# Ledger of designs, part 18: VHH binders against Leucine-rich repeat-containing protein 39 (lrrc39)

Target 1, 343 residues: Leucine-rich repeat-containing protein 39 (lrrc39), of Danio rerio (Zebrafish) (Brachydanio rerio) (f1r6i3)
Amino acid sequence: MTGVTVCCGTVNSIKALWETRIKKTKDDLKKEKEQKDRRAVGRLTGAWEDRIILAKLKEKIVTEEGRVILRIEKEEWKTLPPALVQLSQIQEWQLHRIGLQRIPRFISSFQSLIVLDLSRNSVTEIPKEIGKLTRLRELLLSYNRVSYVPEELGCCENLEKLELAMNRDLDELPTQLSNLKKLSHLDLSMNQFTTIPDCVVNLPSLEWLDMGSNILETLPDNIHRMEKLHTLWLPRNELEYLPDNISRMKSLDTLVLSKNKLRDIPPLMEGMSNLRFVNFRDNPLTYDVTLPDLNEDVEEEENDREMFGREFMNFYIQEARKRGSQNFTSVLNVMLEGVSETA
Short names: E, the ipSAE of ESMFold2; O, the ipSAE of OpenDDE; V2, 0.75 times the mean of E and O plus 0.25 times the DockQ between their complexes.

## First folded at step 9 (VHH; framework vhh_8h5u_2)

Design q1 (from p2 with S31E; at its last look DockQ between E and O 0.49; V2 from the best seeds 0.71)
Fold by ESMFold2, look of step 9:
Structure q1 (fold): chain B 343 residues (1-343), chain A 124 residues (1-124)
Amino acid sequence: as target 1 above (343 residues)
Amino acid sequence: EVQVVESGGGLVQPGGSLRLSCAASGFTFSEGSYAMAWYRQAPGNQHERVAIITSKGSTNYKDSVKGRFTISRDNAKNTGYLQMNSLKSEDTAVYYCAARYWGEYGYRPEYDYWGQGTQVTVSS
């Protein structure tokens, strides 16, 4: 809305309104002049120190493929100086192995930022100001010390890639993460997640998920809601069973489950026609089966891969049906004995 | 010596309670990225994770013990706990405490600290 509506009234009312408009205009001009003067004095007082650090920072700026990039490597920058905001047109931060301890609150001034790559630093937290970066497409914080993700990350509506691998203590995510409608790539490997968070299952566009080397014991029963997921990396967890609904993940192409505690393979996984790559190596499966017709002339590495892939999965399921009545009866008897002792 | 030591096991009737303790010595839970877990093994079974508490205090439980067992840790006392209520005969096992460590190069199970186990027997 433009313009000002003036109600008809007494002459004194009109005069008072006119006088307030004039006073407001004068006050606004005075405020602008005072702010300009303050900026000028502040700039002069610290100008030499800012000029030196700014010159050093400008040496780190490169332009590649039409993007303005701040690239710092092989140099220690524990913190980033406020003078950096004078370069707020930067579209990518690529700051690797610089010992950075914090993402500065002034990150909100970098409204052109598309990629924030702070991999392999010492960052301990993501500031809530990250939510002001609505153009951000990639946030890469793998190999840091982030233990908490702020709800404001859910405001980064254009985020497509989030990497938080190897932050050690990270074990939960805010529910607002599901607001990331464009997030297609999520790496949460090498942390302390005990389950796949509901907000991750609710990501509508997620295509690639790595939660390897966590402490997962189960997968959520509603995992099939992840309709676009084609790659799921879950090696080195403590999964003991897969939910039957995993067979409903029709987009799933790659599923790595090596080095878990799986006892069995859900029989309906035979029907997963899009599943090209699966790996069950190093799981304590109930039945000890050997894949038939292994060729002794092929490389041992290739035999090992064939031994635990899709052909193995299908063969295991078939053999489990064939062998199953006696062994299933034994497991059922143990369950019935437990129930009897509690009834 | 660097170790974790379990205590509090014993014989209890069905429906009873026990509280297991896991005392750490030679290292400090709060000075590293440790998850603390309780595992159990009955004869003829593999080790199974019963409960885990992360370095930040998030917990997860085996379905068969949810609502009956509570894991906790007291970093100031360098001790973890497993409160076991409404015990059943199927809970009979040797219980092991583990401190699961995330080091400079990630998680490596060879750096975990395991206790020798404490027997829990639920029998009339």
Scores: ipSAE 0.685, ipTM 0.879, lowest interface PAE 1.2, mean pLDDT 83
Fold by OpenDDE, look of step 9:
Structure q1 (fold): chain B 343 residues (1-343), chain A 124 residues (1-124)
Amino acid sequence: as target 1 above (343 residues)
Amino acid sequence: EVQVVESGGGLVQPGGSLRLSCAASGFTFSEGSYAMAWYRQAPGNQHERVAIITSKGSTNYKDSVKGRFTISRDNAKNTGYLQMNSLKSEDTAVYYCAARYWGEYGYRPEYDYWGQGTQVTVSS
C-alpha cells in the first residue's frame, strides 16, 4: 500500500513550476504589451509634435521672386527639426542668429536648394551631405564655428558664392574645392590661414577673394594663375613681401594691403594698368614717401585715400628707384674713391 | 591677467640647439581659438614671424628657419615651444612669443598677447 504517496509530491512540484512559468510568461506579455502601447503612444505623440512643428515651419516659409524661402531669424533653434525634411521643395534657407549648432544630415533631401545662408550661428561642422546639393549656388556660413570644410563641398558644381568669414579656427581647405569651376566669390576673412591655399589659386572663375584678418605671411608665387580675380582683400595680415607675379594679375582692380608688414612695393606693379584701387596704408615700407598734395589737415575719408593709392604706389616706386640708384652710385663712388686713394 | 612669458634663451655656438618655452597664463590654448607664434627681432631689424601654430595645430615657418625650427604646443601645460636646431649667427635676436585670439567679434589687436622676449645669441 506504501507506493502511491511518492507520486503526488512530484506532481505538485511540477505544477508549481508550471504556474510560475505561466505567471512569468503572463508578466512578460504584459510588459511587452505595455511597451508596445508606450511605443504607440510615443509615435502618436511624436506625430502630433511633428505636425505642430511643421505648421510652425510653414509659417516661416515665404515666397519671394518665385523662390520658396525658409526664413528664421532671432529665434532659438539649436537644431533643426527632422520634420523639416517634408519641406524639401524649399529653395533657399535664410537662418540667422538662431543658435544653430549643426547642419542636419537630411539637408541632402533638399535637392532644390539654391541658397544656404546660415550666417551668424554656431555651426561647427559642414556635413558631407552638402556635396549632394548640386544646385547650390550660395553657401553662406560666415560667423560660425566651422573648423573644417569637407571635401564633398567640391561636389557642389554650381556653387558661385562661398562665405566662411569669421569661423575662427579655419586654416585649411580641401584640395577638392578646386573643382568649384563656377565659384566667383570667396570670403575667408577673419580665420587662421597662413597663405592663400592652392585650391583657391586654382579656382578658374574666382573674381572676388577676401583673406583679410588672417595670419598670412606670404602670398603664393603662382598668384597670377588667378586670372579673373579683380578684387583681393588682404588687410590685417603679416605679409612682408609681395611676389613679383602679382604684377601679372591683369584683372586685378582692387587690392587692399593695409595693416601688413610690407617692406617694399614690387616695381613691376607700376605696370598694372587695371589696378584702380590699391591700399598700402599702415605698412612699414622702407621709404617714407608722402604725396606732395596730400595736405596733412584733410582727414580724407578712407575712401579718398584709396583713390590715391595708385598714385602713392607709383610715386613710391619712382622714389625707390631714385634712392636705389643713388645708393648704387654712392657705393660706386665710395668704391671708386677707395681705389683712387690706393693707387 | 593674460600673460605670456618666454624662457630658454641664451648663448649658443653655431650649429647648436636651443629650446624656447612660452608659458601662458590667464587663458588656455585649448579653450577658444588661439594661434601661437614666435617672432624675433634682431638689432636694427623689424619683428619677423619665424613660426606659427594655429588653433588646430597647423604650422607655418619662415623660409630661413624651415627645417631647423619646430614650433609646438603642450595644451596640458599651456605652454608653447620653439625647438631651434642648427643655429646660425643670423638667428641672433630677441625671440618673442605671441598668442593671438579670435573672439566672438573677430580678430582684434587687443587680443594679441606678447611676452617680454628672450635673448638668443649665436656666437662662436
Scores: ipSAE 0.882, ipTM 0.961, lowest interface PAE 0.6, mean pLDDT 90
ESMFold2 (binder alone), look of step 9: mean pLDDT 80; pTM 0.800

Design q2 (from p2 with K62R; at its last look DockQ between E and O 0.70; V2 from the best seeds 0.75)
Fold by ESMFold2, look of step 9:
Structure q2 (fold): chain B 343 residues (1-343), chain A 124 residues (1-124)
Amino acid sequence: as target 1 above (343 residues)
Amino acid sequence: EVQVVESGGGLVQPGGSLRLSCAASGFTFSSGSYAMAWYRQAPGNQHERVAIITSKGSTNYRDSVKGRFTISRDNAKNTGYLQMNSLKSEDTAVYYCAARYWGEYGYRPEYDYWGQGTQVTVSS
């Protein structure tokens, strides 16, 4: 009631408490403003740097044949800035000789990518995020340092062309690569493959395969499962024999086997009517066979074809049969003479 | 000096075992893209590859030795091995170790290191 007189000590205590509470609140608000200001300055600096980087990157965008292309050549970019994600409509990366060391994880943001050409860089790893690029048709990584291919590459269901030439240590592929139902072109040359991997043999649409300059000693017996393969490059390996089933490769048009260790040519290859270009040069074939002399007025290109191509192959096979028959008959005669003298 | 040196050859009975070693000096198998391979040559025959182990450790074997021979490498000791079990008379040959190198434009034989060979003789 009307007893308003509160002890002075009590009022002073309450006032001190409110002053402390007010000061604490002001300190908290001051700290929040300082934090907000520092955050705002950081955001402004990053946003400005992003806009500068984007302006530079936009100058490297060209449009060709209806495609939006990021093209950087012979300019050092060991890494790609994250601001690039803001240009996710890019359909092709053509980044050559820029010293790129890694494919960034943010590659998954580029859902419009059709071609990823990173040839002649220093890329060591294909990230698993590559599997998010379901529209990707071409992945070109020749002349890099990729030693491992992630199984997630098998998720790139529209991939048509894969080049991994000259990655030196590459010696195997994940089994999931056989999931690439549209892959028609595969370059694995200049690596350490010791055989053609099963996943490659199981590619249903493969038309072109280069495994030259590897360390192949044999080819798989089921090589004929590559029913659409028309071009097979195998020079500079250590092949000693061809499997008989190679004759069942009905689509095969071009077969290069130069600089291997082949001793003979399977006779059933005579029946490969689609095989128009074959090269057996620089192999230690058992028989030293010379092609018949040709008329001096034949064209030089026809002579070259006969010296190394299908005509040489057929002639070799026929001569091998003839010489093999003569040798067997001679051995049989010696054995019969020996038996008749003792028996 | 830079070289590879084979050891471990000798005379064994059919069915016996030997382990060949290939010691590298002047370089390390891990310092580059090297595959290590064993080749052999019997009198009257050409050199043939017996086994190979790639820089990443993948292996491949000649059909005639598959299941009997095992290639391996110990990068810490800078040495490769060929364990040869169930030896047959047709395994008699000089065995050569090679460090095969993959350089900037693929395989270049001038960068390979070859040993002088070690004799393996399998006799009755």
Scores: ipSAE 0.673, ipTM 0.878, lowest interface PAE 1.2, mean pLDDT 83
Fold by OpenDDE, look of step 9:
Structure q2 (fold): chain B 343 residues (1-343), chain A 124 residues (1-124)
Amino acid sequence: as target 1 above (343 residues)
Amino acid sequence: EVQVVESGGGLVQPGGSLRLSCAASGFTFSSGSYAMAWYRQAPGNQHERVAIITSKGSTNYRDSVKGRFTISRDNAKNTGYLQMNSLKSEDTAVYYCAARYWGEYGYRPEYDYWGQGTQVTVSS
């Protein structure tokens, strides 16, 4: 009679194990369903949010002169919404003072973009995707926080205008920027450059360069390679001398050198016939030269002073020659007198 | 109060070495866009920039000191340095540390902070 009892305990244990497994499976399925539902709701909510955002973005699109422009000003947009990618037909971004911190990587989707103006924001990085914008003509990033320019910017073959003024930490440019064969306008003012980068000197179409308010100590000796440069802004730097080759810049019309540390003016600059506007104001030039007709009292507008810059330059060079020759003659005379006394 | 204080100057023989320090207080080199530079002024001469280090750490040197001087910055110590090797008589000057800040609202053409200077004399 003893044999039957052992089988009931094992069956109950197996049943309990199965019940636990079933319960666990049910719980797991319930969790999975809840997760799926949450994901679904999240997707729906996300889609709805995207629609709202897209609608708002569309309201910010204007058409001017046949160009589709996204214009946002003085709104708080730290980041651009991904939904913006649906508006890839936009040809110009004009986003100012919106607190933008990052250029989205999806910017590469905007193949029709010709102007990217993000001036006066908080952009810290230019994404490498910028190089995909082959139709881009203008990149305006002044008054941002860009510390590095990616080499991929050199792939923007149609870039004509680049503005990077007041990006605080910018002190170098990638060599690949020399590939910008159409770049004619470059603003690097109010940064931390110590010289004009070689890649800038090698820009074949550069006509306008602002490197004012940097920390330039020297200009490159090969500055004359900038053959098309007609405007060079160099105020508020630490230039102590100008290279002689500056005189070889035949296209140079405007040269602003105010508030530097220049000690002299290269005599060869007298031959720069195309130089219409030159400003040497607030430099510790060796010779104190005042133009006779400039009445001290005429608060001449900054513009008028620039007109006299060439005259000043020429006058200074002439005076320097006179004084230099006199010094040589005086030294020679002293030497000759010394020899005569010893004979 | 924002202060920059130079130290480490002294008398050294030609060929000798000195290390100048620039201790900053009231601001931190790492808290913003600061460039730090060393200037020197010999008697009867103007201030000349000897070396500069940008906020990102790029360096530039006067030609006369290239290969001999090294500018550096320790952000943790909020101190700039000028290592001067192979000193020459021509290096005799008062050396000044200067810091320039690129702020959000304005470009100041002048260095914001100057030290009192430290005398470096290179003499046999």
Scores: ipSAE 0.871, ipTM 0.953, lowest interface PAE 0.6, mean pLDDT 89
ESMFold2 (binder alone), look of step 9: mean pLDDT 80; pTM 0.805

Design q3 (at its last look DockQ between E and O 0.86; V2 from the best seeds 0.80)
Fold by ESMFold2, look of step 9:
Structure q3 (fold): chain B 343 residues (1-343), chain A 123 residues (1-123)
Amino acid sequence: as target 1 above (343 residues)
Amino acid sequence: EVQVVESGGGLVQPGGSLRLSCAASGFTFSSGSYAMAWYRQAPGNQHERVAIITSKGSTNYKDSVKGRFTISRDNAKNTGYLQMNSLKSEDTAVYYCAARYWGEYGYPEYDYWGQGTQVTVSS
């Protein structure tokens, strides 16, 4: 291993090794320069694109009544570019009919957001990052494709208005939604709810609820826990009866029940003195009752309201009691007549 | 032809089981936002909803069948099912499958109804 041949070649081998090391160092430096140049060009190109996109986004910013608003309407924006984060002071997003497909995860950078209005888009998902928006008061996602509401929405403790109408596949809500202590307005119309979720019944401040055009068959027996609810829209469902406890909803002012499958009206609803607007149109009620006061000069919608509203409700209840009393008296008379004949 | 067709009805003794199928043709349950429901109608009564399964698979049952009936759907086979166990004479009715669509107008309505299949529970 140490032969004469090895010794004779050693001087040339050492020289070759040093020259190889020197050449390798030069090659390494050249590769480093080429890599730095490629990274620099890449960063410059990205920075240029960001500046162009950001300039376009800044043209969409308006200030109204002291609020900074990003407003984009009827312009195709399937996604929102990350450069938008540079404008994190925005207080409202008003992005309508832009074809938006998702709410970006960087939404969490927009800590000043009060209103997030993404109505009439193609949004499929509400990211869990929504829960970081603790100043958010309104989340408007009607006419989208949201099929799932993340539990983190319950962290938006200042949320006052939530609209999820016409998301088609939406059929449930996370239990954490009941953590929304300030939520007063909830629109869940035009979805696939089969019941009013418990978390909705447990919302302590809810004043306005629309669950029209769902597939409700019953209402919860504990519906009276919604003590602040003054407006309840339930048209176009499959309700077959109302729970007796509905009469205990003392704040209820407006109750729309048109186009359901109701057979009867709970008699204690007669005592609901705050109930000013009710609509029973297009229900298969057991008794065929109509009010005699049809004014032909009044528009059909106004007549429908009057003919199937509060006055109709009270008249129906009174008529049902009269017919029930007559039937009981008639049965008793037949029994007494039979006893007389046998005695 | 766009339709739903029920099958699997018949005569069964009390306590028995029966499985109804609802096959869709001319459309697919996965092509849109469809809920599928089973209704029944006994003579002299209105249609009553027995069970419904949403496009996402959430289910709801009439109290009288809860725990005895199970609704399901198989979107790959374009078919819905109603498994009926512990049948009682009061379950005797014509059973209808309906597919309900949420479209551009937002109002749900049953776009497709079957012709019905008779279920008779008697000794």
Scores: ipSAE 0.665, ipTM 0.868, lowest interface PAE 1.3, mean pLDDT 83
Fold by OpenDDE, look of step 9:
Structure q3 (fold): chain B 343 residues (1-343), chain A 123 residues (1-123)
Amino acid sequence: as target 1 above (343 residues)
Amino acid sequence: EVQVVESGGGLVQPGGSLRLSCAASGFTFSSGSYAMAWYRQAPGNQHERVAIITSKGSTNYKDSVKGRFTISRDNAKNTGYLQMNSLKSEDTAVYYCAARYWGEYGYPEYDYWGQGTQVTVSS
């Protein structure tokens, strides 16, 4: 009677293994459920937060002259909330001194945007998505920290005004900006440009340009290609000479050249009949020209100051001609005297 | 105290080379929006900018030195350089290093100038 010692031990081990597996599966399911619930709660909390944020944003929307404007000033907004994308009908952003560091990529959702004013913030980058804003007419980013302008900005075909003053590190522009055929106003003042970029010279509709307080050493020889330019601000640069072709700028009405290193005034500038306001103040011009004391009694109306600049320019050019001719005559006389002594 | 100190000047023959150094202390070229420039002043002449490097590293040169001079910066050493090759008698001058800072407010100016280093190109 060979007692079949049924190995009861193996069944208990299998049972224990199964119980452990079941426990593990239950624990895993519980964890999964908890994770799902946390995700769901997170979504709900997120949705609720978004609603609150959206409500706050809606309070910042004003309608002026039929335009829907988001206006935020002097609030601490380092970033714009994603919920803002729900307000894509906004036509104008006016966000000033809010500490904004980044333009959101979802800016491309704002297809109706006409004005983007983010002046006086801490924006470091213009996103490529800016090029999707085909209705954008004004981009105002002065007093920020933009170091590069993306080539995609050239896709903003309706851009009329671009302000990039005081972005500190800006020293170049992409060639694609020449595609901005409607750009009439450009402010690049208080940056690190060493010349007027070619893409700027090639802007066909440019009427107003500020390059003041840069580090310009020279102006481009083809500056006369800016045919519609009527106002050129160049104060506080390091210009030593003006190109002769500046005289070919027929639309130029206002030219500010104060606090440069100009040694001379091109004689051809005398022929610039459209030039109403010109300022050469604080330049080391070669000739010391003092305008006769206009009678102290004329209340220096702003108009009188403008006239003063042109008069100065003309007087200077005349004086330069006189002195130059005298120098030629003196050299000629010396040459002639030298020939007479040798004959 | 912010200080800029030029070095590396000297006497060199026409066609020779010099490397000027500009050591900055009290600020770092990388800590802000600084442009660095080299100026020179010959006797009886005004200061003229010979080279400039922007905060981003773009360079510009006076036409008379283009192809001969190279401006650079070593941010780790907080030092600017002017490599001068193919020197000519006309390059004889005191050379100055200047740093211009674009602050948060106001118009940028060259805020810091060194004492200069003499470069003499003579046979």
Scores: ipSAE 0.880, ipTM 0.959, lowest interface PAE 0.5, mean pLDDT 90
ESMFold2 (binder alone), look of step 9: mean pLDDT 80; pTM 0.803

Design q4 (from p2 with Y107W; at its last look DockQ between E and O 0.71; V2 from the best seeds 0.76)
Fold by ESMFold2, look of step 9:
Structure q4 (fold): chain B 343 residues (1-343), chain A 124 residues (1-124)
Amino acid sequence: as target 1 above (343 residues)
Amino acid sequence: EVQVVESGGGLVQPGGSLRLSCAASGFTFSSGSYAMAWYRQAPGNQHERVAIITSKGSTNYKDSVKGRFTISRDNAKNTGYLQMNSLKSEDTAVYYCAARYWGEYGWRPEYDYWGQGTQVTVSS
């Protein structure tokens, strides 16, 4: 440092101060150069590693029925390397049981994606960048840890199938999901939904819905807005009643309501001519009803199907009308006999 | 041992308030996917779900208690709560809490941890 003055110094003291200043400056420059060298070696090692990883990924690419597929199964990939962007022409990701923890933000670079199958991983979130995938037809994330669905998923205008079964904590969906005009298949089973979200009821093309093994207590009164729904899986919930409007679901072919808390069956369901399979098994129905003419020489499973299917439903409704009229009259008589004059 | 214990029941006049607590031991709510529910059963009546709160905090209530009861949970204290306001004689019942676990095969009734119940009596 030029200009440093020593109050009690000798020529040797001044020289020592100058040498100290020079050494300090050289040490700073050496540290800077070493930092630059470390960064340069890191970049070369990283580029080499990226080329090796990319080569490994290219070995996982297959072509089937005209589609370019990235297929990895039972090999640990907790994260996907950014080098994967160089393969942005891939049309399907089939990545199962690889321990994947995140869908990378660079997913937006994969504009050719039609199928994103990440079933049975550890994915915790769907990035907003998913909304850039306007060609995506199938998003399969069953058996993951997704607890939030971003509103940007509603931008995937060609999405036909969405599977989010067994994500455990999932309990709501963004209102923008109703923008999915082509969504026909939705699996939300084994989650914590307490109701069917309004955005699901407003899906115009929905044909197949599974909300089994949730904690539903009621169904929406406007359930009949799902005009194309032919299959509705609702087993293992806590449903106590069905809305009368369920009878207006004219496309409904299959309705599974086993293991709920239903007390009765809506009488208007007799008129559901398209309903071919219905299952009321393991519900605490008010009336104890047994179908006549059950065949003793058939298997127990076949008898159970006869007991709790469409024939059972119709028979139960008829018996409930007969017994309900008697019960109502009896209750009314007791109430009238016990009623005192009140102000 | 894994268990859930209710407390806070008692006798209250119509229009009064009570807060029920559901303390968990032998496990932590933050270590897994747990929903918490309150059920009640009066003599001669069916066992019914009164309120449920999901692991993420979404709530659902029986129509008869909506607006009067509030379910909540405090994962740090391993405790759930049911705040009961504007109590009516119809609310008289034994109240049970349940911790519902989503395990390897989703939720199954066998995974629930049930308390022994706490009496709530609203005098008419």
Scores: ipSAE 0.710, ipTM 0.890, lowest interface PAE 1.1, mean pLDDT 84
Fold by OpenDDE, look of step 9:
Structure q4 (fold): chain B 343 residues (1-343), chain A 124 residues (1-124)
Amino acid sequence: as target 1 above (343 residues)
Amino acid sequence: EVQVVESGGGLVQPGGSLRLSCAASGFTFSSGSYAMAWYRQAPGNQHERVAIITSKGSTNYKDSVKGRFTISRDNAKNTGYLQMNSLKSEDTAVYYCAARYWGEYGWRPEYDYWGQGTQVTVSS
């Protein structure tokens, strides 16, 4: 009667292992369910939040002259909510002083956007998605913190106005900007440009350029390629000389050169018949020329001084010629006198 | 108080090299929108900008010094440099370091910080 001592011990160990596995599986299932429930609640809460946000955004939409405009001013919006993408029919963004730090990437969804005005914010980057906005006519990003302009901006083929004033660190533009064939207005003032970028010179439709309060040392020799440019703002730079080719800018009507380091005025500028407003004020010009009729006492309004700019220019050029010729004659005379004494 | 102090000037023979340093205090080149430039003034002449480096590190040089001078900045040391090689007699001047700041409302003359200058004399 060989008693089969059934090793009862092994069965208990197996049972314990199974119980542990079952418990673990139950716990895992419970965790999974809780996670699912949390996700579900999160989705519901998110959806509800989105609805509220969307409702608020809708209140900020106005229709003016048939254009659908999102207008937000003086509110704290560091970021734009993703729910905004549901309002892709918006044609203009006018967001000012809302502390916006980033242009959302979903901006590419706004295919009807014609004006993007984000002036006076804290935007640090223009997303590459901007290039998807082919209907965009105006991009206004003045008084932001944009340090780089993406090459994709060159894809905005209908862009007519670009404002990037006071972006502090901006010192270059991508070459692709020359693709903006309709760009007529460009404000690059109050940045760190050392010259007019080639891509700007190559803009065929550029009519208005502000590069005031930069750090320009020179103007490009090919500046005359800007054939349609009628207004050029260059105050508060470090220009020492103007290129002779500036005289070839036949469309140039307004040229502001105040507070530079100009030593002379190119004589060829006398021939610029279209130049109506020119300002050379606060430049260390070589010749001290005062217009005879400008009574010192007439605090002439800045505007009146600009009207005299052309006269000043012409007068200066004439005086420079006179003095230059006199210097040549004097040097010649000295040379001739020296030769006569040695003969 | 914002201060900029130049050093490294001296007497050098034509063809020689000098390295000027510009130590900044009261601000950091890495904090904010600062450009740093070197100016020089020869006797009887006006200040001329020799080199500039933007806040992003783009550089520009006067034509007369292109290929000979190199402007650089060490943000960790808060110091700017001008390496001057192949020096010529015409390079004799007082060299000034200047920092320009673009504030919230843009650049203003008050945001230009100049050093006292360092004399560079190139003579045989």
Scores: ipSAE 0.887, ipTM 0.964, lowest interface PAE 0.5, mean pLDDT 90
ESMFold2 (binder alone), look of step 9: mean pLDDT 80; pTM 0.802
ESMFold2, look of step 10: ipSAE 0.683; ipTM 0.883
ESMFold2 (binder alone), look of step 10: mean pLDDT 80; pTM 0.799
OpenDDE, look of step 10: ipSAE 0.870; ipTM 0.952

